# Designs tried in a protein design chat: VH-VL binders against q0atu2. Part 282

Target 1, 119 residues: q0atu2
Amino acid sequence: MLDKKARIRTSREYRNVFEKGKRLSGRFLIIYYVENALDNNRFGFITNKKIGMAVIRNRIKRQLRAIVREYQGQVKNKHDIVLVARAGIGKSSFEGMEKDYIAIMKKAGLFARNANKID
Below, E stands for the ipSAE of ESMFold2; O stands for the ipSAE of OpenDDE; V2 stands for 0.75 times the mean of E and O plus 0.25 times the DockQ between their complexes.

## First folded at step 13 (VH-VL)

Design yg16 (framework fv_ivicentamab_arm2; also named yj7; at its last look DockQ between E and O 0.76; V2 from the best seeds 0.81)
Fold by OpenDDE, look of step 16:
Order: C-alpha cells, then sequence, then structure tokens
Structure yg16 (fold): chain C 119 residues (1-119), chain A 119 residues (1-119), chain B 110 residues (1-110)
C-alpha cells in the first residue's frame, strides 16, 4: 500500500495537477504531472466508468498502485502525478500496464537518471 | 550484432498446422518484447502477437484461439504455433523486436518466412 | 484495429523531388508514431520513431512531423535508394490489436 503521504487525496489537489500540470498519453494510461513544494512525490489514480464495473475499476486501481509502488523510488522527487486509466486498460495484462507506465514516465523524463530498474 | 532469423514456413493445407521459429542472436529474447507481424502477398503489415518479458501474451482478435506465441529461453528462440490454418493466413511472417530504448516501435526484423495455405 | 489512413496509396516521383506522405489516426496518439521503409522482398526498416526522431543511420532528408492525429513523412530530395513502400505505425489500446499499421505508400519512379 502506498503511504498516505504519497497519495493525492483531495479534489483540490487533483484540480491543481490538471490545471497546472503537463499531460502525456500512453497506450493504457494518461499521466498528468506537476512539481510540488513537498519533499515527496504524490500519486493519484482515476478509473472512469467507461473502463467497466466497479469491481474492474478497483482491480485496475489496485494494479496501478502496485506498479507505482514498485518504481516510486526511481521517480524524480517533488512531483504530483495523476494516472488516468484509459478505456482499453480493462483488457490489458499487468505487464502491459507496467510497460505502458514505464514508457510514459520515461518519455516524460520523470525517472531519475540513476534509477536502478527502469525497464 | 542483432539478428533475427525466421524458419518453419512452407506449404500447408487448409485446417493444417505449422510452427514457426525465430532464432535471435545479439540479444536475449526473454529480456525483450517480441512480436510476430505478417504480410499477405502484395498487402500491408498486420500485427499478430506479442510476448512480454515475464511471459504475458497478447493476440490480434482474429488470431486468438488459433495462434500461440511462445519462447524457449535456453535456445533464445521465439515461436508461433499456428493451427486451423486458412487460405487468408497466407503471408510472410516476420518476428520483430521492440526497441529496448523506445518501446512500441520495432527496431529489428527477421527476413521473414513464407507460409502458404492452399489445397 | 483502429483506423489509420495513409495517403497517398501510390506516389510517382522523380529523383530530386520533394515527397510527402500523410498518416491520419482515428484518435490522438500524441507522438507515438513510427515510419518504416520496405523494399521488395525485404523486411521493414524503422526510419523514424516518436513522430520525428530519426533512427541512427537514416539520412537527414527524411523528416517526420506531426502530433495528435495528423502525421507527415517528408523526403526533401528523393534519391534512387528511396523508391520503396512506406508504412506508418501506432499502438492500439482498445480494438483488440496491439499495433496498427497504415495501408502503405508506394513511392515509384515517374
Amino acid sequence: as target 1 above (119 residues)
Amino acid sequence: EVQLVESGGGLVQPGGSLRLSCAASGFTVSDNYMNWVRQAPGKGLEWVSIIYRRGSTEYADWAKGRFTISRDNSKNTLYLQMNSLRAEDTAVYYCARESPSEWYYFDYWGQGTLVTVSS
Amino acid sequence: AYDMTQSPSTLSASVGDRVTITCQASQSIDSWLAWYQQKPGKAPKLLIHDASSLESGVPSRFKGSGSGTEFTLTISSLQPDDFATYYCQQWDDYSGEAYTFGGGTKVEIK
């Protein structure tokens, strides 16, 4: 489980990321990212109804949290990052989600150069 | 030097089966995202299947149930098992590696192997 | 597969000509677009990735541009070695295909 301090939790925090952040799309994910004034990164997750039933959306969210946890130590500091699941993610494998996350984060330049495992 | 060499193509009757091989050198198949792409005579390119680094697989909708992608790590070889073949499956079949640094693009291709399905 | 319209299907040109090929995606893919060159009897060759990044060894006369849904491959001055068929390629997120190719553009001698 992601530490509570590593989570975007309020509507205000989400709005700030959407309004001030950059946007980048991948195969299964869209990320919005912006620098914050904290000493840690925060992550938010959005799964829309177009993905499927609540059970599916919760599964996807759980999987995305797992991926983020796995690589959070390699992400550049002081960022708020919101992951928006695209419609097709419901049919994707965990590896597919992971691949897409890494690809997008690399393209966004959000991984530290000294990251131990980026791919 | 990176190299991919397909083999196993040939003439087969409708309803028959065929197993294609792709021998890789210069890199490790299991460390990469490997794909099969086919091209019917005089036609365009069509994606068939992908196998992920940890073994997850995806297939084109038309390929599901008839085609199986696999690999032998000890032989550094990629395979495509094709069953219940149809005339419309006649094509040159390529194995293709996704660029390790730029995923979602195919940086190396084999020479292809021709599969002809005909009575 | 998602619709990807490549135009023209065939293009007749002479050496030295400026050639333009267009690829139109049915949905925005930001810059996740590649261009390939294929000669008869040969496998496709990656020319450009991320819409505008040239692969190593690719002549500078090749230029990729565009983002979102509209992409262009331009050959500033066609050379004899450039007569071939060109394909654009993208990922696919929902159609049941992982990747989609354009229909191809055959660049032939006028």
Scores: ipSAE 0.898, ipTM 0.947, lowest interface PAE 0.5, mean pLDDT 94
Fold by ESMFold2, look of step 16:
Structure yg16 (fold): chain C 119 residues (1-119), chain A 119 residues (1-119), chain B 110 residues (1-110)
Amino acid sequence: as target 1 above (119 residues)
Amino acid sequence: EVQLVESGGGLVQPGGSLRLSCAASGFTVSDNYMNWVRQAPGKGLEWVSIIYRRGSTEYADWAKGRFTISRDNSKNTLYLQMNSLRAEDTAVYYCARESPSEWYYFDYWGQGTLVTVSS
Amino acid sequence: AYDMTQSPSTLSASVGDRVTITCQASQSIDSWLAWYQQKPGKAPKLLIHDASSLESGVPSRFKGSGSGTEFTLTISSLQPDDFATYYCQQWDDYSGEAYTFGGGTKVEIK
């Protein structure tokens, strides 16, 4: 669903974001983000077993990918961004996840001007 | 001018039902994240429920199955349907708006409506 | 659910005193914390959002600070209008509660 150049693809790329990036925690999500040397953004998604069974984790990943895809045109370029789902996210609605994504991306300064009012 | 006016409180017996209303003016209820928060006499504040802009809802665990948040957009009014009421539900009930600029924080509250559950 | 511990539960102070109220979260909430003031018979009023950002019209004698798990509200010179109960508030990542409040601090005249 996300274009392949917009994906963080390797373990080394993920490690770089975790080791070098900034961290910001929201209600349902933690983001790690670092400036990259590309002209575009790349996104990665982490769901761990604390969230639930594989079917739940796969649903969460699909929903997060959909949220990122919807707002990706409003994200400032040149960033690698990893979304880590927190344990409570499995009980959230789609709207709860979306709200949290917008809030933490705005707080991180990763949205373009007025992105918080994107309806 | 933003205003929130709760109504519908009163005396009710245990096991009874009550519907609270919150009439909003100066903003559109369906464009905002709206919440109910309660406060037992002499006690602290306790979150009850949220309705998201597109209609998703969340409830405190103790309220789930007994309370229902809803809204009527044509009347710009938020509701809390309260069923199977117990003495411990005795409280002032506030409706509150999340700040449209800073979600997760309540910038406007009504003056509250008292619900008393007593035999 | 996150527990939010607020202290003290009450304090007595005089006009002109410096007052400090503390909230502790059981897990890091970064800076996602609000402070509210509530007077008897009135709704809470938002004073501070995002740990330290003062709401419009709130006097500069109010200062919020902290991040992670420990937060403070300080009133640098207590005024008669400041005798009230204060609450901190956070989001919560458990489905049981979207938001949790501290237990409150009642600031009373000495």
Scores: ipSAE 0.766, ipTM 0.894, lowest interface PAE 0.9, mean pLDDT 90
Fold by ESMFold2-Fast, scan of step 13:
Structure yg16 (fold): chain C 119 residues (1-119), chain A 119 residues (1-119), chain B 110 residues (1-110)
Amino acid sequence: as target 1 above (119 residues)
Amino acid sequence: EVQLVESGGGLVQPGGSLRLSCAASGFTVSDNYMNWVRQAPGKGLEWVSIIYRRGSTEYADWAKGRFTISRDNSKNTLYLQMNSLRAEDTAVYYCARESPSEWYYFDYWGQGTLVTVSS
Amino acid sequence: AYDMTQSPSTLSASVGDRVTITCQASQSIDSWLAWYQQKPGKAPKLLIHDASSLESGVPSRFKGSGSGTEFTLTISSLQPDDFATYYCQQWDDYSGEAYTFGGGTKVEIK
């Protein structure tokens, strides 16, 4: 579970990310992302009816939040990020979603580098 | 250095079974996303299957129920168990490693092993 | 859900020529595209990933460009070692395969 301060809550905040943000598509996920004026990152999650019934959408949402929580320490600070699940995500494994999330975040330049310049 | 060596190909009758092996050196199979890709004689490349780092698997729709991807971590070897083989399964089978940094593309391939399904 | 169309299927060229191969996706894939070279009897070799990033050890005459739905591989001055078949590759959002390859472009000696 993400803390309330780390979640995008209102329709106005979602609209801001969609209108002003950048977009990057992955295999199972699309992210919209924009720098914010806060001291923390905020995440939003969208699962639409194309994915499947409520039981499937709720499972996907829970798994995406778990993935985001696990990797939140690697995300560059001061961003609003909305994850939109694509229709095919309903057939994905947890590992498939996790892989896609990490790949997209790296490609977007949103994952912070190690303190050591080993990379 | 990184090396992938396939084996186990050969002539098999329709309806038969065959197990392909891919011995890896220079890296650890379980730390990477590993794939099988095939190529029918004179034709293009066709993805077959993936095994994820924690063991989740995914298959091309035509391969589901007939092919099983697996690995033996103690032998650092990837496998493809092929059952109920058909003439259209005749192809060179490659094992391929996804790049460990950005994924979704194959940085190393084995030499391939030919599977011929004929009576 | 994505079709991948590669053109031309065959190309005749001479050493020193500039060769261009195109790959078209039916939907935007941003820059999630790789290019491979395959010589007869050999495994494919990675040339370019993320549409334009040249793999280590690949000659600088190979250039990838494009984003969204149209991508190109250009060989600025064709060498004898470049006569091969070239394939583009993308992920798929589950149209039956995790990865989709283009049909290939065979670059033949003129």
Scores: ipSAE 0.720, ipTM 0.882, lowest interface PAE 1.0, mean pLDDT 89
ESMFold2 (binder alone), look of step 16: mean pLDDT 89; pTM 0.924

Design yg17 (framework fv_ivicentamab_arm2)
Fold by ESMFold2-Fast, scan of step 13:
Structure yg17 (fold): chain C 119 residues (1-119), chain A 119 residues (1-119), chain B 110 residues (1-110)
Amino acid sequence: as target 1 above (119 residues)
Amino acid sequence: EVQLVESGGGLVQPGGSLRLSCAASGFTVSDNYMNWVRQAPGKGLEWVSIIYRRGSTEYADWAKGRFTISRDNSKNTLYLQMNSLRAEDTAVYYCAREGGEWGYYFDYWGQGTLVTVSS
Amino acid sequence: AYDMTQSPSTLSASVGDRVTITCQASQSIDSWLAWYQQKPGKAPKLLIHDASSLESGVPSRFKGSGSGTEFTLTISSLQPDDFATYYCQQWDDYSGEAYTFGGGTKVEIK
């Protein structure tokens, strides 16, 4: 799980990212992202009814948090990033979502140069 | 030097099966996202399947239940097992590697192997 | 699945001509678009990825541009080796299940 400090939790914080941030679409994910004035990154997760029933949305949210946690050390510091799951994500494998996350983060310039190294 | 060499194509009757192989050299299949793409005679390109680095797979809707993508890491070879073949499966089948570490594009393709489904 | 439309389906050109091929997605795909060249009897060859990034070894006369729903491939001065069929490719954003190719544009000798 991500620590409290690494989560976007309030409507005000989400609104800030949507209004001031940049948007980039991937195959299964959309990210909205903006630099923050903090010492750390914060992540938000949105899974809407277009994805499917609550059981599917909850699975997707858990898997996205796991992916973000695995790669959190590779994300350039001081960003608020909101991940919005697209309708087709329910048909994806964990690796499909992971691949898409890496692709969009690199395309956005949010990953450090060694970002996809397990080390 | 990166090379992909397909084999296993041929003439098969409707309802029959074929197994295609794609021998890779110059890189490791398990370190990449590998795909099968087909092209019916005189027609355009159509995506078939992907195998991810950890072995997860995805298929075109029309391929689900009939086609299976796999690999043998010891032989650095990609496979496509095709069952319940139909006339509409007649095509040149290409194996293709996805570009870079995060791309949704194909940087290297094999020469293709022709599968003809006819009585 | 949403359609990706290439135009024209066929064009006739002479060596030295400027050639423009268009690809239109039914929904925004940002810049997740690649261009491929295919010669008769050969596998496709990557020309451009991420809408505008020229692949290593591809001549600079090839240029990709566009974002969102409309993309173009231009060949600034057509060479004999450029007579081929060109395909654009994106992912199937709507269903999340497939990579989608355009219908192709055949560049023929005039």
Scores: ipSAE 0.534, ipTM 0.869, lowest interface PAE 2.4, mean pLDDT 88

Design yg18 (framework fv_ivicentamab_arm2)
Fold by ESMFold2-Fast, scan of step 13:
Parts: structure tokens; C-alpha cells; sequence
Structure yg18 (fold): chain C 119 residues (1-119), chain A 119 residues (1-119), chain B 110 residues (1-110)
């Protein structure tokens, strides 16, 4: 769903976000985020074994990508953002994850406009 | 002005059913996250259920399988269908709107409606 | 999931007093905490959200502070209308609840 250039791809890039970035925890998600020197945003996604079986982790990762894609227009430009799913996310509805994403992005100051009004 | 008005509470025998209503005015229910919260006599507040903007629902573990949250957009009204009621379900039930757009708090509450479950 | 301890359970105070109520979370919740006031027979009323943001229409004598695991509600000059029960509230990601409330603090007249 996301363009190739909108994805964090290398272990080094993930480490830089974890080490230099700010951290904010939500109900189902933790984000690590840092301003980048690029002309666009990049997103990374981490789903750990503590969430559950591979089928659950793969579903969560797909749903998180869909959420990020839907709201990419509201995100302040020039940031690297890594989403880490918390153990409880496997019990969430799609909208529960969506709500948590919006809430943490707004609280982090990363949303530029009202995310409840798409387009 | 935002207003929530609950109705439908009353006395019911164990194993019975009851449907609560919450009529909203001053805003559109389908544009908001709507919740039910209860309070047993002399006790604290306990979350029951949420319905998200696009209709997904979540429930407290003790409510799953017995309670159903729903809404009627044409009537701008929130409902809680309660089945297989137990003495432990005796409480004042509040409907509550989540505020702040993308946050985890309740900005408006109804007056509450008392549900008494006794034999 | 996260345990929320609210203290004290009850306090007696006089008009004009400075009152402090504390909520302690067993795990960090950053600033995802709200404070509510509830008078007998009434619904709760939002006072403060996101740990320190005062809700419109709420008197400035109410102040929320804290982050992480320790949060405080302070009433700087208690008024007759402030005798009520106060609750803190956070999200909950493990116990099957979406929201967890503290046990409440009853502020009663001396």
C-alpha cells in the first residue's frame, strides 16, 4: 500500500529512529519518531512474537500499513516513524487500532490537520 | 449544545433482558466514538462497551456475549441491549461521548439510567 | 493489565484549603490520564484530560500534573461546590477493558 520510498527498509535506519527518536506509547501501539533530512515521510512496522502466531502478526502488519496509508496526508512531512505493536493489539478491532494510531500521532504533534476528515 | 438523554432502565429479574437508549442532540453519533459506562450502587466507574465511527464494537470481557452496543443513525440514538442479566449487573448506566477527537477521555455524559436486577 | 491506585480514598477539607489527589499507574501511560468530578446522584463531569489540559468551563483552581506513572489533581482554594468524588481514568490494553478508572477519592466537608 505504501510507496517504496515511504518505507524504512534497513536495520540501520530502524536503529537510528530507536536511538535518536522520541517515544510515545498508546493503548495498542508505540511510536518512535525523528525528523529526517528527506523530502518525504518514511514508516516502519514491527510486530513481535508476544502478539501471537504468525497469522495474527501478519494480519496486524497489513492492517497497520492500511491505516498509515489512509492517513498519510495528515502526517507532518520529513519524519521517520516506526510503529511497534504492543502485545494486546491482537484483540483489537481494526477501528481500535486506527483510533490508537490517530491518537498517538496527534499527541506526538505529528498530525498537521483533522484526521477525522479524510481529504 | 451537546446533550445525551438516557432511558430504558428499570427492574428486571435475573436472566431477563433490557434495552437502554441514549438520545443525542447537538452532534451526530456516527461521527463520534460512543461508550457505555456503568456504576454499581456505592461503587466506582466501570467501562462497558464502545462503538466506533464506522460501527466496529468492543466490550469489557464480562459483557461479551451478553451485551450488544448499537446505534440508529436516523434517530441519532445509541443503544445497549442487555441479555442474561445477573444481580451483578445492577448499576446506573451512562452513555458517554469521547472528546478531543483522538484521545481517551469522555467529554459529555448522559444523566444515567438505573438498572436493578433482583429476584 | 495496568493497576491504577488512587489516594487518598477519602479526605476531609474546609473551604479555602489546598487539596491534592494522586493517581499512581503500575506502568507508564505517558500522559493518557483524565480527571472527573462526580457529585451524588449526578453523572461524572470532565475536569482535565491528557494529564494537564483544563476542560473549558472548569475553574482554574483545578490543576492536573504528572506524566508516566504518577499523576496529581490539585484544587488550590477549595470551594463549597468542590465537595464531590474525584476519579482518574486511563486506557487499558490487556484486561479486556478499553478504559480503567481509579477507585475514587471522596472530598468531604470537615
Amino acid sequence: as target 1 above (119 residues)
Amino acid sequence: EVQLVESGGGLVQPGGSLRLSCAASGFTVSDNYMNWVRQAPGKGLEWVSIIYRRGSTEYADWAKGRFTISRDNSKNTLYLQMNSLRAEDTAVYYCAREGGEWSYYFDYWGQGTLVTVSS
Amino acid sequence: AYDMTQSPSTLSASVGDRVTITCQASQSIDSWLAWYQQKPGKAPKLLIHDASSLESGVPSRFKGSGSGTEFTLTISSLQPDDFATYYCQQWDDYSGEAYTFGGGTKVEIK
Scores: ipSAE 0.608, ipTM 0.873, lowest interface PAE 1.7, mean pLDDT 89

Design yg19 (framework fv_ivicentamab_arm2)
Fold by ESMFold2-Fast, scan of step 13:
Structure yg19 (fold): chain C 119 residues (1-119), chain A 119 residues (1-119), chain B 110 residues (1-110)
Amino acid sequence: as target 1 above (119 residues)
Amino acid sequence: EVQLVESGGGLVQPGGSLRLSCAASGFTVSDNYMNWVRQAPGKGLEWVSIIYRRGSTEYADWAKGRFTISRDNSKNTLYLQMNSLRAEDTAVYYCAREGGEWDYYFDYWGQGTLVTVSS
Amino acid sequence: AYDMTQSPSTLSASVGDRVTITCQASQSIDSWLAWYQQKPGKAPKLLIHDASSLESGVPSRFKGSGSGTEFTLTISSLQPDDFATYYCQQWDDYSGEAYTFGGGTKVEIK
């Protein structure tokens, strides 16, 4: 469950991230990201039919939201970030998706602290 | 400091089974992502399987259903159970640790153990 | 085929030569690429990760470069210890495998 204000909602907002943002590819995910003028981060999620049937896409969507929610406190403030699931994501484990997300976010310089440490 | 010592390789007939072991020292396997990678004689490297920190596993498509990766945390040892072996499974099998963070590379490898599948 | 192509498969060189090995990814992998060295009868050894980051203890004559779909490993002045097979490695999201290796480049004495 991501807060309403933490979600990218309009086609114009998605277009802005795609056109002006940076792009990084991971094993299962591509992120597009750009600094925003707000006081919070916003996330968008794209899962298309190349991933598989609706049951697979719905599982992936739920798991990606859960991962983003768990690590949202570690993301540097004031960014719009769109996660695009790659075709092979349907073959991943939950930990595989989580690892890829953290790896990409660290490589992008978007993590403000160590995501590996949970007290 | 870091060592990976493999054992369990040998000659086995087609259709047979074999279990490989990889004893780790200088680090804890459950704190790392551990992999098996194989190499047929005179050929290139081919990924086999991964076990994640929380115990999730993933396999190469050709290995699914026949090979099982596992670990024993009390013995700090990684295993690969191989069933229904085929001549094309003949290879040196390496255990390998991924880099110290959320990266996609192998920083330490065992010496390898040879598995020969023939009659 | 959603993997990478490594070239050349074999390379003959002399001590002191500049050697270049290339890996071509079928799709952009940004800089998620590692290079390994393997000597006969030995396990692979990590040389470079994240396309250009040298592993500790690796001589400065080894250099990785590239991003996106084309990557290069360069050995600026080949030493006797450098005759080996070299492999690049990336992730793979299409074939159901976690990691994909290039076919290898054998650097042998001319």
Scores: ipSAE 0.509, ipTM 0.857, lowest interface PAE 2.3, mean pLDDT 88

Design yg2 (framework fv_ivicentamab_arm2)
Fold by ESMFold2-Fast, scan of step 13:
Structure yg2 (fold): chain C 119 residues (1-119), chain A 119 residues (1-119), chain B 110 residues (1-110)
Amino acid sequence: as target 1 above (119 residues)
Amino acid sequence: EVQLVESGGGLVQPGGSLRLSCAASGFTVSDNYMNWVRQAPGKGLEWVSIIYRRGSTEYADWAKGRFTISRDNSKNTLYLQMNSLRAEDTAVYYCAREGGEDWYYFDYWGQGTLVTVSS
Amino acid sequence: AYDMTQSPSTLSASVGDRVTITCQASQSIDSWLAWYQQKPGKAPKLLIHDASSLESGVPSRFKGSGSGTEFTLTISSLQPDDFATYYCQQWDDYSGEAYTFGGGTKVEIK
């Protein structure tokens, strides 16, 4: 789990990111992102029924949180970012999800340095 | 100078097996995302498989259970083991490297090796 | 998987012509699109990635444009070296299959 301060917690906060944020899609993920007025980043995670049964959705959500946590130091500060898992993500490996996260974050201009080094 | 050289193609009967090789030079395969892409004679390009930097693999739905992608880091070589071959598998098989920044496009390709499946 | 339709399938042109090739996705793929050039008997060569980013060493007469569902590759003044088959490729497939290629456009001499 990410620290409380780094989590988008309320429906109102999620709606703000969806309504005012930019959208960018990758192979397994869609991100919605907007600059915030805080001194930190906040992340939200959405897995819907198109992905599969609850056990699959819960696994995906745990793995996405782990990926975000691993790379959080490379994300440009002061952003609210919501990750929405796409239907095909249930068939992905952990590395497939990780690669997609890095690619989409770099394309969005949200990664600061060499975030694709996985050693 | 990046180079990829495929070998191992040839004529095989339906139900047979072949192992393709792709020798890489100028970069390290384990530091990159490596793919196989095929092209039936006179037809378009079709993605086959990927191996990720830490060794996770993914396959096109039609390739699962029949094809296995692997690598030998000591030889800097990528492989595709093809089993239960069908006439529809007749194609030139290319190994391809994805862009070095976790992108999903292919920046370097080998020359290809022809696999012909016929009686 | 998203359908990726490329048009025209064949194009006849003369040296110096402006050539336009279109690639349409059945659903939005933002700008996750690459263009490749393939000459007979050769491997594909990357021309453009992320819809509009020209690969190093590719002549400036090649331009990619578009986002969402419609993408265009333009060759502003066709050269003899440009007679080839061109393919678009996307990797924003909602089903997760990814790496879908268009059917190709053959640019042949008029």
Scores: ipSAE 0.437, ipTM 0.835, lowest interface PAE 2.7, mean pLDDT 87

Design yg20 (framework fv_ivicentamab_arm2)
Fold by ESMFold2-Fast, scan of step 13:
Structure yg20 (fold): chain C 119 residues (1-119), chain A 119 residues (1-119), chain B 110 residues (1-110)
Amino acid sequence: as target 1 above (119 residues)
Amino acid sequence: EVQLVESGGGLVQPGGSLRLSCAASGFTVSDNYMNWVRQAPGKGLEWVSIIYRRGSTEYADWAKGRFTISRDNSKNTLYLQMNSLRAEDTAVYYCAREGGEWTYYFDYWGQGTLVTVSS
Amino acid sequence: AYDMTQSPSTLSASVGDRVTITCQASQSIDSWLAWYQQKPGKAPKLLIHDASSLESGVPSRFKGSGSGTEFTLTISSLQPDDFATYYCQQWDDYSGEAYTFGGGTKVEIK
């Protein structure tokens, strides 16, 4: 689980990322990201009804949080990042989501080092 | 040197089954994302399936339920089990390795093996 | 799936010519695009990944450019070894289908 201080919690904070941030899409994910004035990273997660039923959307959210937590140490500090699941994410495996997250974060220049798990 | 060698292609009747093999050398298949890609005679390339490092699999919609990707780590070999074959499955089948941990492009391909589905 | 339109389908050229091949995506795919070369009876070979990154060992006369919806592969001085079919591939697809290829462009002798 991600620490509470590492999570985007308010609608105002989400709106700031969408309006001022950069956007990059991958196979299963879209990220919106902007540098923050804090001493840490914060993550937000959005799953739309187009993905499927609530139980599927909740599973996807849990899996995305787990992926973000595993790779937290690789992410450049001081960013607010919102992950938006694309409609096709329900067809992916956990490894497919993980791979897409790593690929999109690397392409965005948000990984400071290798995308290896924190040991 | 990285090499991929496919085998197992041939003539098969509609409704029949066939298993393709892809023997890898110069790298370990379980450390990579491995794919099957096909090409009908005189036509373009079409993705079939992927197997991830921890064994998760994904398939093209038209292949799901009929084709199964697998590997034998002890033999460093990738497989494609094809069931309920149709005339439109006639193609050269290529084994392909993805370029890295966070990539979706194919850096090495086997020579391909021809599967012909007809009476 | 996003449509990938590759043009032209066939192109006639002479050694020394500048050849340009285009891929058009129906929706923005950022720079999630690779280019492959395929010679008759052979497997495809990676030339360019991430729209513009030249694969190791590929001659510098090959150049990829573009982002969003329009991408080009340019061969600045065509050599005899370059007569082949070229394919683009994208992996930014909202439906979750993996690895969509363009229809191919055959570069043949004029």
Scores: ipSAE 0.639, ipTM 0.870, lowest interface PAE 1.4, mean pLDDT 88

Design yg21 (framework fv_ivicentamab_arm2)
Fold by ESMFold2-Fast, scan of step 13:
Order: sequence, then structure tokens, then C-alpha cells
Structure yg21 (fold): chain C 119 residues (1-119), chain A 119 residues (1-119), chain B 110 residues (1-110)
Amino acid sequence: as target 1 above (119 residues)
Amino acid sequence: EVQLVESGGGLVQPGGSLRLSCAASGFTVSDNYMNWVRQAPGKGLEWVSIIYRRGSTEYADWAKGRFTISRDNSKNTLYLQMNSLRAEDTAVYYCAREGGEWAYYFDYWGQGTLVTVSS
Amino acid sequence: AYDMTQSPSTLSASVGDRVTITCQASQSIDSWLAWYQQKPGKAPKLLIHDASSLESGVPSRFKGSGSGTEFTLTISSLQPDDFATYYCQQWDDYSGEAYTFGGGTKVEIK
């Protein structure tokens, strides 16, 4: 799990990212992202019904949080980032989701130069 | 210098099996996303399979249940075990490395090994 | 497989010509598109990734453009080493395949 201060929690905060942020699509994920005025990064997660049943959506959400947590130290500071899972994400392995997350974050310019290896 | 060298191709009858090898030098296969891509004589490129850095695998729908991608870290070698071969599996099989930094493209390819499924 | 249309399938050109090859995806892929060159009897070689990023060691006469569903590869002044087949490649999230390639464009001597 991510720490409380690293989570986007309110509808207002999600709306801010969607309205002011940039958008980038990957294979399984879409990110919306914007710089914030805080000391840290905040992440939001959206899994819609097109992905599958609640059990699948809850698993995906847990796995995405785990991925974000693992790579948290490599994300450039002071960003609000919302991850929206695409319908096809249910077909992916955990590593497939992880790969897509990192690829998108690097393509967006949000990852530091040391995100080339899995520990 | 990065090099990938495939071997193990040859003539096999329908229903038969073959194991292809891809010997890597200049980098470590377990630190990269490794793929098999094939090309039927005179035709285009077709993706077969991927093995992720921690060993998760994915396959083209037509390859599922018949083909198995694996690696041997001590030999720095990638494998493709092919079972229940069909005439339409006749192709040059390439191993290919993804761009190193969580990329969805192939930066290095082997020269390929020809598999012919026929009597 | 994610539908990818590459055109033309063949073209004839002379050294010094400007050559343009196109790929159209059936759905938006942002800029997740790579271009490869393949010479007869040889493995494909990466030219461009992320639609427009030139791979190290590839001559500057090669240029990638486009985003979404429409992409082009341009060779500004064709050289003898450029007679080859060119392929575009994208990711695929629908059929379970990780990658989809275009049908290829063969650049032949006129």
C-alpha cells in the first residue's frame, strides 16, 4: 500500500488532474498528470466496469498500488498522477502492468534516469 | 557489443517438436524483456512470445498451449519450445531484445533460424 | 491482431529520391510506433522508436512523424544501402498479442 499523503482522495483533486493535466496512453494504462505545489507526489487509481467484475477490478487496483509503491522513489517529485486502467488490463500479467507503468512514466518524462532495472 | 545468435531450426514433420535456442552476448537476458518474432518465407513479421525480467510470459493467441518461452540464466540463453508443429509454423524465427529501458520496441535482433514444417 | 495498414506495399525509387512510407492504425496508439529496416537474408534493424526518435547510429536522412492513427517514415535522399523492406510496429491490447507489425513496404531500385 501507498502512504496516505501519497494518495489522491477527493473528487476535487481528481478533477484538477483531469482538467489541467497532460494525458498519455500506454498498452494497459492511461495516465493524467500535473505538477503540484506540495512536497510529494500523489497518485490516484481508476478501474472502471469495462475491466470486469469487482473481484478483478479490486485485484488490478491492489496490483497497481503495489507497482506505484515499488517505483515511488524514481518518480520526479511534486506531481499528481492518476492511473486509469484500460479494458484490456485484465489479460495482463503483473509484470506486464509493471512494464507498461514504467514505460508510460518514462515516456512522460516523469521517471529519473535510474529506472532501468528490477530489484 | 550486443549479439544474439539463434540455433535449433530445421526440417520437422507436422505434429513434431523443436527447441530453438538464442545465445546472448554483451548483455544479460534476465535483465531484459526478450521476445520471439517469426517471419514466414516472403511474408511479414509476426510476434510469438515474450518473457519478462522476473520470468512472467505472454504468447500470441495462436501460440498458446503449443509454444513455451524460457531462459537459462547460467547460459545467458533464451529458448522457444515448439510442440504440435503445423505447416503454417514454417518461418524464420528471430529472438529480439526490447530497447532496454522498458520500451515497446526491439533494439537488437538475432539473424534468425529457419524452421520448416513439411515432409 | 490490432489492424495496421502499411502503404505502399512496394515502391520503385532512384538514389537521391525522397521516399515516404505510411502506416495507419485502426485505433489510436499515441506514439507507440517503431520503424524497422530489413535487407534480404538479414534480421530487421531498428530505425526509429516512439514515432519520431531516431535510434543511435541511424543516418539523419531517416525521419519519423505522426501520432494517434497516422504515421510516416521519410527518407530524404535515398542511398544505395536504403533499398530494403520497411516495417512499422505497435503494441496490441485486444487480441492478447504484445506487438503488431505492418505488412511491410519494399523499396526497390527503379
Scores: ipSAE 0.496, ipTM 0.843, lowest interface PAE 2.1, mean pLDDT 87

